VH-VL binders against Regulator of nonsense transcripts UPF2 (UPF2). Designs and how they scored, part 15

Target 1, 187 residues: Regulator of nonsense transcripts UPF2 (UPF2), of Arabidopsis thaliana (Mouse-ear cress) (f4iux6r469to655)
Amino acid sequence: RLLQRLPGCVSRDLIDQLTVEYCYLNSKTNRKKLVKALFNVPRTSLELLAYYSRMVATLASCMKDIPSMLVQMLEDEFNSLVHKKDQMNIETKIRNIRFIGELCKFKIVPAGLVFSCLKACLDEFTHHNIDVACNLLETCGRFLYRSPETTLRMTNMLDILMRLKNVKNLDPRQSTLVENAYYLCKP
Key: E = the ipSAE of ESMFold2; O = the ipSAE of OpenDDE; V2 = 0.75 times the mean of E and O plus 0.25 times the DockQ between their complexes.

## First folded at step 9 (VH-VL; framework fv_mosunetuzumab)

Design v4 (from r11 with light chain S33R; at its last look DockQ between E and O 0.06; V2 from the best seeds 0.00; counts 0 for: pae E 10.8 > 2, placed apart)
Fold by ESMFold2, look of step 9:
Structure v4 (fold): chain C 187 residues (1-187), chain A 119 residues (1-119), chain B 112 residues (1-112)
Amino acid sequence: as target 1 above (187 residues)
Amino acid sequence: EVQLVQSGAEVKKPGASVKVSCKASGYTFTDYYIHWVRQAPGQGLEWIGWINPYSGGTKYNEKFKGRATLTADTSTSTAYLELSSLRSEDTAVYYCARDTEWLGYFDYWGQGTLVTVSS
Amino acid sequence: DIVMTQSPDSLAVSLGERATINCKSSQSVLYSRNNKNYLAWYQQKPGQPPKLLIYWASTRESGVPDRFSGSGSGTDFTLTISSLQAEDVAVYYCQQYYSYPTFGQGTKVEIK
């Protein structure tokens, strides 16, 4: 029914229309179903994450359990995946961290969670965690750099990232990825 | 009441394939991952893989990669395990199990499907 | 792979006595960021699928009798049945979910 339409909401107007229609289905069971559907966004459909985040932000004022459940699930997923190194999980890790970043821009995810995730990636600077960190920065790094309450902490993280790139022997793709993320945040 | 009902026992020859079904009821099928676990006679439990019924995403134990295929049909709330190139050591009871979350422990199990591989 | 090793393989215990099953993992299943042990215990009676008893190493699943308890952290875990009942005759498995699931080889509990 309405949840099968989520993958087709490729514009602001489409997600807003679905959000309005969903308000008529406001029950605990339906809210849990919505959260599960949002969480299970396809790994190859990253363009949907901003629209899903918009829906969550719109519903947050009147359906407070939706953002809280989704954020908890994303945080638990990050913590479960950050130490795993198999290739199959990289797309899931990227989906996870980009969703966290999009929700941060909508003020649904607190900046503290974003910095915790970034610190975890910098503390264990593995092949996967470099890509995860750079994707997080590409998603919300400039937003946090420009925000007064988070500018100093973001600057410190960016300096650590650049030091690690200069000290570690990164392949050319990852070295370029780090540079691009850095200058996207701090042009 | 949550139930996972599996297809009946199968007898196969080496080299054949088998497809086991797992029909879910009593909950929203697309809300939970389905895992497959097998148990050879008198032996312990061995994880095969999981499927996310909403997205179709899968992950396999490397031991079974290339031979196991997990699918789900949301219209019938049914998950499937297909195992190809069967060997006698594949003789086991095959279970489907519901992941309480995406964390990898299992609150509900199917009744099991005995697959016997013999000449 | 995280290898899970149980001991003993088989255990005979008198009715009303304590049964103790040990499980050791080849690497820590405690994740320090959330301070949780990714360990579960299952009971499997003859002819039945496994049944979840314990998750997070020590949290009892709903409907599980309080004579079942889990303890331990990191690499060493214990399932205790404080007063063995006739219906507790089963094989017990530990399972880690820190990475992809792996199970201990099982411990058969019998009445002496």
Scores: ipSAE 0.006, ipTM 0.557, lowest interface PAE 10.8, mean pLDDT 88
Fold by OpenDDE, look of step 9:
Structure v4 (fold): chain C 187 residues (1-187), chain A 119 residues (1-119), chain B 112 residues (1-112)
Amino acid sequence: as target 1 above (187 residues)
Amino acid sequence: EVQLVQSGAEVKKPGASVKVSCKASGYTFTDYYIHWVRQAPGQGLEWIGWINPYSGGTKYNEKFKGRATLTADTSTSTAYLELSSLRSEDTAVYYCARDTEWLGYFDYWGQGTLVTVSS
Amino acid sequence: DIVMTQSPDSLAVSLGERATINCKSSQSVLYSRNNKNYLAWYQQKPGQPPKLLIYWASTRESGVPDRFSGSGSGTDFTLTISSLQAEDVAVYYCQQYYSYPTFGQGTKVEIK
């Protein structure tokens, strides 16, 4: 089936082609299946997230329920994972937050949700939350920083992040991670 | 108009618990942290803790850890402070206050809730 | 915790005269990266919650009269009422939010 090709879409051309083909198979059931397939992207295939987000953005104009369903699923997953401290969940957390970030760059995920996720990580700025926050910033921080409507909020959040880095006296690895994320957003 | 409306005055015995509510309106409840601050009669202001209504994340003043519990109900846009094992020194007006980000200043305050602890 | 100390504890000033309240922090509340002072001033009248007057040490909150001004940097801050009015009788608090919030002990301003 068409959805089986998703993992092979490792380029813009491939995902665009698949998107076009998918448009001819439009049904409510198929849309649900697509969303499920996108949501279940392997944790080891983070490179696909940008392409999947592109597909969602393309389909959003004619199939409004696809982005809404996917975003809801991702938000629910985030909320479910944010309080879990099990090391086994770190890859799932990273996949989740990067997907949210990639969708934000296509304006599928509203900036407000990204900031909410970021603040949630700041609630307890330790361990997984540091990794999640930095991955989110690495994914869409620069995008938000460059946007006139979100540049101030992003600037403030980045300042908070760096201040927290100092206050919490992070280990060298985490400190470097935070610094890299910061400067990636503000070159 | 942004408003924080708190529950009414409470009278409690030592050892009891009290739960104060703070209903927010006029803005998106989950976008702002809610802080709790208390003021003993004739005294200054003391920070208790904050809650992130979106995530439910909390931070407490060490002085109140184990006794204070902050919660938020997004469906009703209401924040709650529960204080257990009440002592006479807990007699104070308790305020909820809004700030925008992590460790901000407080632009809106509730009207305050007097909690009296007496034997 | 950052300790905030105000001076004086009480101040009596004639109507129309200048009132000056000082606030000192045990640690600097100036963030070098953005060069902002994480300090706020509040006014509290009897039976009312505190009201925000100044934030970032010197920025007036909307609706606050021009006679109120904040100054200072690092560890030393000042709230000035250039011309005291009858409605300015209150207790004033400084508050740092560089770290977890702490308040000064308050300064009572009265009319002489």
Scores: ipSAE 0.699, ipTM 0.884, lowest interface PAE 0.8, mean pLDDT 94
ESMFold2 (binder alone), look of step 9: mean pLDDT 94; pTM 0.953

Design v5 (from r11 with heavy chain L103F, light chain N34K; at its last look DockQ between E and O 0.47; V2 from the best seeds 0.00; counts 0 for: pae E 7.1 > 2)
Fold by ESMFold2, look of step 9:
Structure v5 (fold): chain C 187 residues (1-187), chain A 119 residues (1-119), chain B 112 residues (1-112)
Amino acid sequence: as target 1 above (187 residues)
Amino acid sequence: EVQLVQSGAEVKKPGASVKVSCKASGYTFTDYYIHWVRQAPGQGLEWIGWINPYSGGTKYNEKFKGRATLTADTSTSTAYLELSSLRSEDTAVYYCARDTEWFGYFDYWGQGTLVTVSS
Amino acid sequence: DIVMTQSPDSLAVSLGERATINCKSSQSVLYSSKNKNYLAWYQQKPGQPPKLLIYWASTRESGVPDRFSGSGSGTDFTLTISSLQAEDVAVYYCQQYYSYPTFGQGTKVEIK
């Protein structure tokens, strides 16, 4: 019903309309269903993440368990994928980290979580973690670089990123991905 | 006040293992890396590895890969170095040190733990 | 691996005179687009852990006397003690942190 419309919300107006209608379904069961639906956003539909993040930010004022549950699920997913699992789907990791990054721009995810995720990727700067770090930076890196409270820490993380690029033998695709992410944050 | 307090001196036989602890206080343990560095008698400093206490991620000097294990217990704010298959050449003072925000230089050091491996 | 080589291994300097310690890296530790040299200096007195003196090649750590100065760039670095004091008798180490940490072999500074 209302949740079936989520994949179709491809504009600011559409997600805002659905958000207003959803406010009338304020029960614990309905809030859990919404969080699950948002978390299960199709991996092929990453353009929806900004709109889903907008909905979460709007609902945060009246349904505080929605952002808290979603952020916890995303953090748990990140931690389960970064160290412990072989053969995990890169698309799942990219969706996860981009959602975290979008929620950071809407001030739902604290910057500390973003820096922790980025640091974990830099600790094991290998195949998937390179792509995950770069996608995080492409999503919210410039936002954090331009924010006075986080500029210094973002600058330090970008310095580490470039040192790792310079001392690791990255293939040309990953080297370009790192350079693009870096200069997007610091033009 | 930032403080790193290490466990006491150890005497071991060749082939044994040792586990040195480093208890941190005066700062948020999970925000900083802990490095381990050793110094053989009359010799210089040799980096062993680091641990990220937040994620459990580690990096080792290749000389020690396979013999050194770094762990952290966030509930006690304690980092550990375990070194296995000890040889007399492993006789050294072992230090833990705090990394200043991922740059790799060390602003605070533990007092050191002497590990003696005798014949 | 970036090898750090200090010279001399030992030096003796009269009180109040200048002490100069050199450190050379096998690869550049300069990130030139940011003009940052990833080099630190430590002082170690007998029975004590190392103490940070200088980072970023030339920045003094808080509480370090201004007679200690660091200079150099790229592969060649210098620690200078402009007027040696009795309490400066120690072994001094350089360390790079451009990649995983490596240290110079140390330079023992003594009073003549």
Scores: ipSAE 0.057, ipTM 0.646, lowest interface PAE 7.1, mean pLDDT 88
Fold by OpenDDE, look of step 9:
Structure v5 (fold): chain C 187 residues (1-187), chain A 119 residues (1-119), chain B 112 residues (1-112)
Amino acid sequence: as target 1 above (187 residues)
Amino acid sequence: EVQLVQSGAEVKKPGASVKVSCKASGYTFTDYYIHWVRQAPGQGLEWIGWINPYSGGTKYNEKFKGRATLTADTSTSTAYLELSSLRSEDTAVYYCARDTEWFGYFDYWGQGTLVTVSS
Amino acid sequence: DIVMTQSPDSLAVSLGERATINCKSSQSVLYSSKNKNYLAWYQQKPGQPPKLLIYWASTRESGVPDRFSGSGSGTDFTLTISSLQAEDVAVYYCQQYYSYPTFGQGTKVEIK
C-alpha cells in the first residue's frame, strides 16, 4: 500500500512522488488513514517530520481536511502530554512539538498555536518543558523570528526564555540547550 | 476605566472552602494575567498564583499547591480563587491584581476580600 | 524564591522632610539584556489595596506625585519621598517580578 512507503520517504523527491500518487486515491476514508499514518510517525524518525509536513502542505490545496485533522490531533496530543501528571517519555513530547513546528514552517499550523505551546512550556519551565521549548524553537523559532508579523512576539518569548534560564539556575546541559535555541533563533 | 471588583467578605470554618470572585472591566479581560495576593491582618503581602484568562493556564505558589484553584470565566470577565481545607492562618484579605506583562508589576488591584476562618 | 528585605520596618519623619526606604533582594533583579530592574514599589493605606508607585525601579506610575522617586540597581533599591506629606502616611512595599512575585515585608511611614 501507498502508506507503507511513508517511512521510506527520506528525501524531498520521494515525498513529492508519494504525494502525487496519493492524489489519485481521493476518499474521505483514505484521508483519515493518511492522517493517522502521519501522526504515528516513529519517535526515532524525527527526520521524517519535515517531509511529512511538506506532504501535508502540498495536499492542503486540494484536501483541506487533512491539515485540519492532523493539526487537531497534534494539538490534542500536546494538551494531553502537558497536563499529564505522570512522567512520560520525553521522545513523545519532542516528536509532537517538532511536528507542530515543522507544520508551522509550511503555514499549516498557525503561529498562535506555536506560541501557545511555547507559553505553556515557559509557564512551567522545568524538566521536560525546557527540552520541549528548546526543540520547538530549534524547529521553527527562526522562522517566526524572521516573520514581520511574529518577530516581536518571538523576541519577547526569547527574552523570557533567557531570563528564566538565569532565574532557574539550570544545569549545564539545559543551560546550553537554552542558549543554543536562543541563538538559533537570533543569529 | 479599568476596575477589578471582588466579592464580599466570607466567614468560614476550618476545613471548609471559600471561593472569591474578581470581576474585571474597562479592558480586554483575556489580554492580561490575573494574580492573587493575600494579606494576613497586620502582615505583608503573599503571592498565591496567577491565571492566564486566555488559555486558562495557571501557576501557583508551592505553598498553596493542592489547595488553591484559579479559574476564569471569559464570558463574564471574572476570575475566581478557590481555597480549600481552610485553616485559621488563611484568615486574610485576598486581592486580585492585573499583571502588566508576563510576571510583571500590578497596576490595578481589586478592593480585597476578607476571608475569616474561625471555629 | 527571591527574598525581599526592607529597611527600616518603621519610619517616623517630620512633615516636609525626606523619607528614605531601602529594599534589598537576595539576588539581582537586573535583566542585563534589557538593562531593566524588575522592581516595583507600592503604597498601601489602611483598608485599601496596594497602589502602584514605581516600576522598573525608577519609573513613576501615572498620577504619582514627583516627590516619590525610585533608585537603585541589581540588589539594592531605594524609595524616596523628598518632602513627606500628611497623605503619605502608609505602608510601603517593594516587589520584584524578575521571578515569581515576592514582596518586601513592608515599611510603615508615619509622621513624627
Scores: ipSAE 0.051, ipTM 0.679, lowest interface PAE 3.7, mean pLDDT 92
ESMFold2 (binder alone), look of step 9: mean pLDDT 94; pTM 0.952

## First folded at step 10 (VH-VL; framework fv_mosunetuzumab)

Design w1 (from r11 with heavy chain G104L; at its last look DockQ between E and O 0.03; V2 from the best seeds 0.00; counts 0 for: pae O 10.5 > 2, placed apart)
Fold by ESMFold2, look of step 10:
Structure w1 (fold): chain C 187 residues (1-187), chain A 119 residues (1-119), chain B 112 residues (1-112)
Amino acid sequence: as target 1 above (187 residues)
Amino acid sequence: EVQLVQSGAEVKKPGASVKVSCKASGYTFTDYYIHWVRQAPGQGLEWIGWINPYSGGTKYNEKFKGRATLTADTSTSTAYLELSSLRSEDTAVYYCARDTEWLLYFDYWGQGTLVTVSS
Amino acid sequence: DIVMTQSPDSLAVSLGERATINCKSSQSVLYSSNNKNYLAWYQQKPGQPPKLLIYWASTRESGVPDRFSGSGSGTDFTLTISSLQAEDVAVYYCQQYYSYPTFGQGTKVEIK
């Protein structure tokens, strides 16, 4: 089946070719299956997220329910996990937030959702939420900082991050993680 | 235009609870923290806490932790402060205020709700 | 947390004269990475909620008359009303937002 090829699409050309072939299977059932396959990307295969996001962006012009369903599923997953502290959930959180960030760069996820996710992490600036916020910034923070319509909001978020690092008693690893994310966005 | 409209004055007995509402309009409710600040008659301002209406995340001033509960209803764009185990010292005007772009200073304030605690 | 202390508690100033209000924080509210002081000033007239006057220690909020100015850095801050008007009778509060918000106890300004 074509969905079995998704994990093998490790280049722009491979995902583009699969995307073209998938356009010819346009049914509601197939679109739902695609969204579930994209959402269930293995937690160990984060390199695929940019290619999956490229596929979604390409399909968005002709299959508008694909981006709509995927974004809703990702937002629901974020909200269900944001307060969970178990170490077993960290890999799922990172997959989730990096997918949101990649989709933002492709203009599928609106910047407002990214800022809402960042705000939620800053509400309880704990070990997991630090990692999640920094991963989101590493994925799309520079993009949002350089986009004129979001530069001010991103600058304010980066200032909040650094303020919280200085006010909270973070260990050296956590402090370095925040500093690295900050300077990746605002070199 | 941004507006924060609070519920009316309340009179309570010691030991009771009170719930004050703050209805927001003129902006996207889930994009901004809502803070609560109180002012006893003739006294200064005292920060109670905040709520993030998007996530439900809260932070409380330590002196109110365990007695104050902040909630938000996104379907009605309304934030709530519930204060339990009331004492006469809790007699105050309670304000809700909007956070300025997550910077923790306040650009819009509700009109205030007087809560009177007397036996 | 960060304690904010204002002085004086009350002052009386003649119309058209300068009023000066001091605010001191128990810890620096200057963040060196962006070189900003996380300090705001509010005006509260009788029967009204507070109104934001100044943020970043010295930046005037839109619609605030230019007779209001903020200065200072680190732990020591000043609100100055260069020529006091009758409508400036109020209580003035400083507030830090470097961490969780805390307010000064207030300074009442009256006409002599």
Scores: ipSAE 0.026, ipTM 0.622, lowest interface PAE 8.0, mean pLDDT 88
Fold by OpenDDE, look of step 10:
Formats: C-alpha cells, structure tokens, sequence
Structure w1 (fold): chain C 187 residues (1-187), chain A 119 residues (1-119), chain B 112 residues (1-112)
C-alpha cells in the first residue's frame, strides 16, 4: 500500500514523508519491491524522477543496497537499449537516461557512468542517441559542468557535441535540441 | 517585475544601419536568452535571432545572416540589434523578447521599436 | 522551416459567444521523447507587443483568464475563447518552437 503512493509524491514534502514511513517497513524483500517500483516509473511521469532520486538518496545512508540495485538496473537497461532503433523504445530510453541523470545530481550515480552513457551516444550520433544525449545533458549537464571535478570532461563532451552537430548536418529539430542542451549546460 | 524597454522609433534611408536597444530589468539579465522578432505593418511575426547575454553566443535566422548583429551589455542589462544595409522591406516594428527556459517561446516582450526605411 | 497556417484570417463573434481559432503546422510539433507539443499562442492588441497566452499547446500562462484554452496535438491546434469579452478583441498568433520559432499569419478577432 505504501508503494502505491509513489506516483502521488509530486512534492519534496510528500516524498520525504513517504520515505520516513518506508523506513519503518524495512526488510530485504521490501527494499527489492521498492527498487522495482522506482525502476518501473511510468514513461509519462518523468517529473517523478527527481523525487524518486531524492528518496533513494535519503535511503542510501541506511539502506545501501537500494541505490546499488537501482543503478545496476538502470545501467543494464541503458546497455540493452542503446543500440535499439525502433520508435517504441524512445520513451523508455528517455526515462532511463533522465533517471540516471537525476540520480547523478544526488551523487548516487557516479559521474563516470554518466560520461560513459554520453560517450556511447556521441560515438554513434544518430537516431535516438541524439535525443538521449540531449536529455541527459538537460538533466545533469549543468550540474557536472559546474563541478570542479567534472567541468573539464563536460566541457570536452560539449565541444564534441557541437562539432558533431555541425558535421552531421542535423535537421532543424535536432539541431535546436542540441543547441538548447549545450547552452543549458554552458550558459 | 520583469520589463523590457526598447529605444524609440527610427527613420532611416536605404543602405543605412539601425541599432535598437532593449533594456531588461526585474530579473537576472544573464539567465535568459533575448530574442528579436520583427513585424512588418499589417503582417505577421518573423524571428530574427537570439543572444545569450551570459556567453555572448548568438544564433541568427539565415535570412538575416550578415546583416543582423546581436550584442549584449551585461553592465547595463541591455541587448542590441543592429541591422545594416537597410531596405524598404525592413520597415517593421522590432521586438525584443525573453526566452522561457531556452525553449524558444517568449514570456515577456519589449514594447517594440518602429524602424521606417524610406527614401 | 515549419510553416504555421491559421484559420480563419478574421473572425467576428458576438459578445459572450465562443471563438475558435485553428492553427496547422506543416510538420508535427509533437516531440515523442516527452510527448509534449511545442506550440504557443499569443494575443496582440493594437499598438502592443504579443502576449503569451498558452504554451505546450494547452497550458495557460499565469494571469490568463480561464475562458482561454488551447487544444490539439501533432499538426492541428485550436485556441478557444469560451465566452468572448470586449477586451479580447485582438490578433492571435500560434507559434511553434519545435524548431526555430515560426509564427502563424495571425487571426483577427472582432466583435460582431
């Protein structure tokens, strides 16, 4: 019943309250159920990802297996999706990459994984990978750009992105998407 | 309150240049792109380009490339549009507008500046 | 460039009656990644700049009266004024921001 409230947690206060209540139901089985519920966030409810990430970050201090399980699932999903080109998977890809990005902002996902995902998209800068890369940058690019530890790597990735945009001669939509992502990261 | 205040009307000869200013207030100037849009008399709206006041980065409508120059002065929170080699077809009201979250729609507009190009 | 076409060019409606303006894009402005329509509506009164009314095709800007509503998806969009008021006399523009901004030619709304 508690997990049924997850989709309704559209504020910090609500997710924090749910998190507190969840702590009283702590068991290995319940942790697995939570991770599964978080992972299966509806593709149309991307606004929840930030709150879910907050919950994970909060629980990470006392339930270390929750973030590890979730991150592993997301990474595995990314790897399975990155080469698929069918239109049906674009929403799943976007959900996946945004979740990874949101978790990165809470330092649950290491920056290395984000850059790995970004690199994979840039290495094959076509089709869905353009959208995935831009969504990732929109989600956590600015965060990484502003961090002293990752600013150089992000700067380099952004330069590559712009170069690819010009070289590939993208259509106006994708070109605009890339430009917006770039300037969101590097105002 | 967010405000964009533009310079006054201009009358120019063909071949001349015009520079229109847009002073922003009520928000952090460098946090939002400034776009320029013009409207010929009795006509629709035409996008000219945008500037990132923070970085100075610009993007132009291909139609205006080479003739339009967008600049920004962060010390005065003022954006500028300079249009050179003016033609009669450039007669229009020129608007500056603030971008919303880099999404390319506009939540605040200047009052407009009429630029008349006539012999 | 995505071409935006509005219909009708002009509309005369009696006070208190419904006004409907249509906007068609030459390409879909629905983004499959987030399922959002990159479409905005503006109101422009004589001697004034455009005023944002609707964004994301159906989200009303703050301060905009409830009588204004946007609907549609993909290539076909509609702005509806449920009950036309005297202050609603203006030219209305649709604008796509799926790509670099382009506007419809405008629809003039007048009182019958």
Amino acid sequence: as target 1 above (187 residues)
Amino acid sequence: EVQLVQSGAEVKKPGASVKVSCKASGYTFTDYYIHWVRQAPGQGLEWIGWINPYSGGTKYNEKFKGRATLTADTSTSTAYLELSSLRSEDTAVYYCARDTEWLLYFDYWGQGTLVTVSS
Amino acid sequence: DIVMTQSPDSLAVSLGERATINCKSSQSVLYSSNNKNYLAWYQQKPGQPPKLLIYWASTRESGVPDRFSGSGSGTDFTLTISSLQAEDVAVYYCQQYYSYPTFGQGTKVEIK
Scores: ipSAE 0.005, ipTM 0.560, lowest interface PAE 10.5, mean pLDDT 91
ESMFold2 (binder alone), look of step 10: mean pLDDT 94; pTM 0.945

Design w2 (from r11 with heavy chain G104D; at its last look DockQ between E and O 0.04; V2 from the best seeds 0.00; counts 0 for: pae E 15.7 > 2, placed apart)
Fold by ESMFold2, look of step 10:
Structure w2 (fold): chain C 187 residues (1-187), chain A 119 residues (1-119), chain B 112 residues (1-112)
Amino acid sequence: as target 1 above (187 residues)
Amino acid sequence: EVQLVQSGAEVKKPGASVKVSCKASGYTFTDYYIHWVRQAPGQGLEWIGWINPYSGGTKYNEKFKGRATLTADTSTSTAYLELSSLRSEDTAVYYCARDTEWLDYFDYWGQGTLVTVSS
Amino acid sequence: DIVMTQSPDSLAVSLGERATINCKSSQSVLYSSNNKNYLAWYQQKPGQPPKLLIYWASTRESGVPDRFSGSGSGTDFTLTISSLQAEDVAVYYCQQYYSYPTFGQGTKVEIK
């Protein structure tokens, strides 16, 4: 019932209202159903990810199994998809990595997980991994670059990214994508 | 009633491959991860990996990475484990088990499939 | 990986008496933010697959007899069978799900 309203929460007020209503349903079963609904966000509805992340952040102080379960599922999905090359998986990979990035900005995903995901893409810097790395940087790269605890590590990752762009034979689309991601983080 | 029904016992020679099936019924197949766990004769339980039937996502125990392949067919509600380059040490009962909605403990198990590897 | 170690490896108990099985993890499986121990117990009767008994260290699965109880926290856990029945002859496994699953080596419970 309440979970059917998630796709319609396209504003801060709407997701906040649903979050308040959901607090009345705080049971183990309901928490697991919520996590599944959040995880299954439509691939075409990336604008919802920030609002879903906001809901998770609001609930995190009293329902720690919600963020714990969601983060584990997203990490497992990333690891399972990082080597897949078929076209069907690119939209799923982008949804996955952008959700991880949004949750990082809300302090739900630790920066260490983001850096691990980024490193995995840079270690095999080809095909979909280029797009995934760039989407991660577009989502949370500036946040991590401006955060004192992570500035040095983000700077090093950006340097590696640009060196890989310069030594790899990237097509024009991917080369532009890398440049845009770099300058979005470090203008 | 939730059921996981596995394919029958297999006898294989070293170097061969085996593919074990696990047909799920009594619940929405895509709502739950399927894990694979094996048990060598007289020994304990060893986790192999999981598959998310909704997304096709997988995770493997590093011991089996490169030899194990997990797949799922949503049209038949069936999960599969394929294990290649078999050795005598792979002789075991192989179980599929249902995840309790992403928490990695298992409320339902298949009956097990004995895979025997010998010359 | 989180190593799970059970004790004893084998236990003989008279019918109607209390059986106690210990399980230790190599690191804490308590997530302090939700105060939950990510630990499950399974029963495997001879010739059968494992059956879930306990999750969250102490929560009994539906349909499991009241004589089964779990306790402990952090790294040290206990499964107790308050009054052993003939049908309880089995191997019992603890399993952590704080990270990717690992199992204890098993404890065989027999009638003395």
Scores: ipSAE 0.000, ipTM 0.468, lowest interface PAE 15.7, mean pLDDT 87
Fold by OpenDDE, look of step 10:
Structure w2 (fold): chain C 187 residues (1-187), chain A 119 residues (1-119), chain B 112 residues (1-112)
Amino acid sequence: as target 1 above (187 residues)
Amino acid sequence: EVQLVQSGAEVKKPGASVKVSCKASGYTFTDYYIHWVRQAPGQGLEWIGWINPYSGGTKYNEKFKGRATLTADTSTSTAYLELSSLRSEDTAVYYCARDTEWLDYFDYWGQGTLVTVSS
Amino acid sequence: DIVMTQSPDSLAVSLGERATINCKSSQSVLYSSNNKNYLAWYQQKPGQPPKLLIYWASTRESGVPDRFSGSGSGTDFTLTISSLQAEDVAVYYCQQYYSYPTFGQGTKVEIK
């Protein structure tokens, strides 16, 4: 019912309204249902991730288990996907990493997790990991770069990214992707 | 003040295992990778591997894969190195070191743990 | 793996004199895009762990005396102690972090 409206929340106002309405339906079962619904955002609806993250951030103050459950699910999913080379999983990987990134901007996901994910991609800089790393940086790289507590770490990792681009002799598509991600974070 | 304090010296027989601890303090334990480096008597420094205390992720020098196990306990801010199937060549001082800003050089070191492997 | 080679293995210098240690990498540790050399220097005194002195080939770590300086680029690097002090007696190591960490074999600095 209420959760069926989630895919239609394509604005801040809509998601905020839904969030307020949801607050009156507070039960453990409902919280689990919400987390499941959020986690199962369609892979083709990446634009919703920012709004879903906003909802989670809003609810985090009164429903602490919602962010913890969702973050755990996303982290587990990342860990299960990071080593898979199946081309069919690329959209799932992108959805996962963008969700993690969006939640980081709301301080639901700690910077440490983002850097861990990025490090994992950089350590094995091949295939999907290049796309995943770039999508992560596109999502929250600038945010972390501009934060005093993470700017140096982000700077260093961006340098590593560019070094790897050169060393690995990426194809034109991936090379451009990496460069765009880099300059998006560090103009 | 950032400190890494390691466990005491160990004497082991060939074929045995050793577990060295490294307790971190003075900073957020999960924000920095911990590396392990060993130094045989009169020799240089050899990188063993690193652990991400936050995720538990690890990377090993190929030379130690299968014998070295890195773990971390976030509740106690302690990193561990376990080395199995010990040989006389494993006799060395083992160091834990903090990764500097996610680059593979090290700003803080433990005091070292001597592991002696002898018959 | 990138192999690091130091020279000399041992160096005896008089107090107040300049000490120079060289380090060569089997591959360049300079990244042209950011113009950074992925090289560090450490000091290790007897019975102690290594202490970071220099990173990025020439940047001095906080608290390190000005008499210590790093120079070089690409594959050739130098650590210089402009005026050797008694407390500088130690083994010095170079380390690259362009790839997974590797160290030079060390240079022992003694007082002549």
Scores: ipSAE 0.075, ipTM 0.693, lowest interface PAE 2.0, mean pLDDT 92
ESMFold2 (binder alone), look of step 10: mean pLDDT 94; pTM 0.949

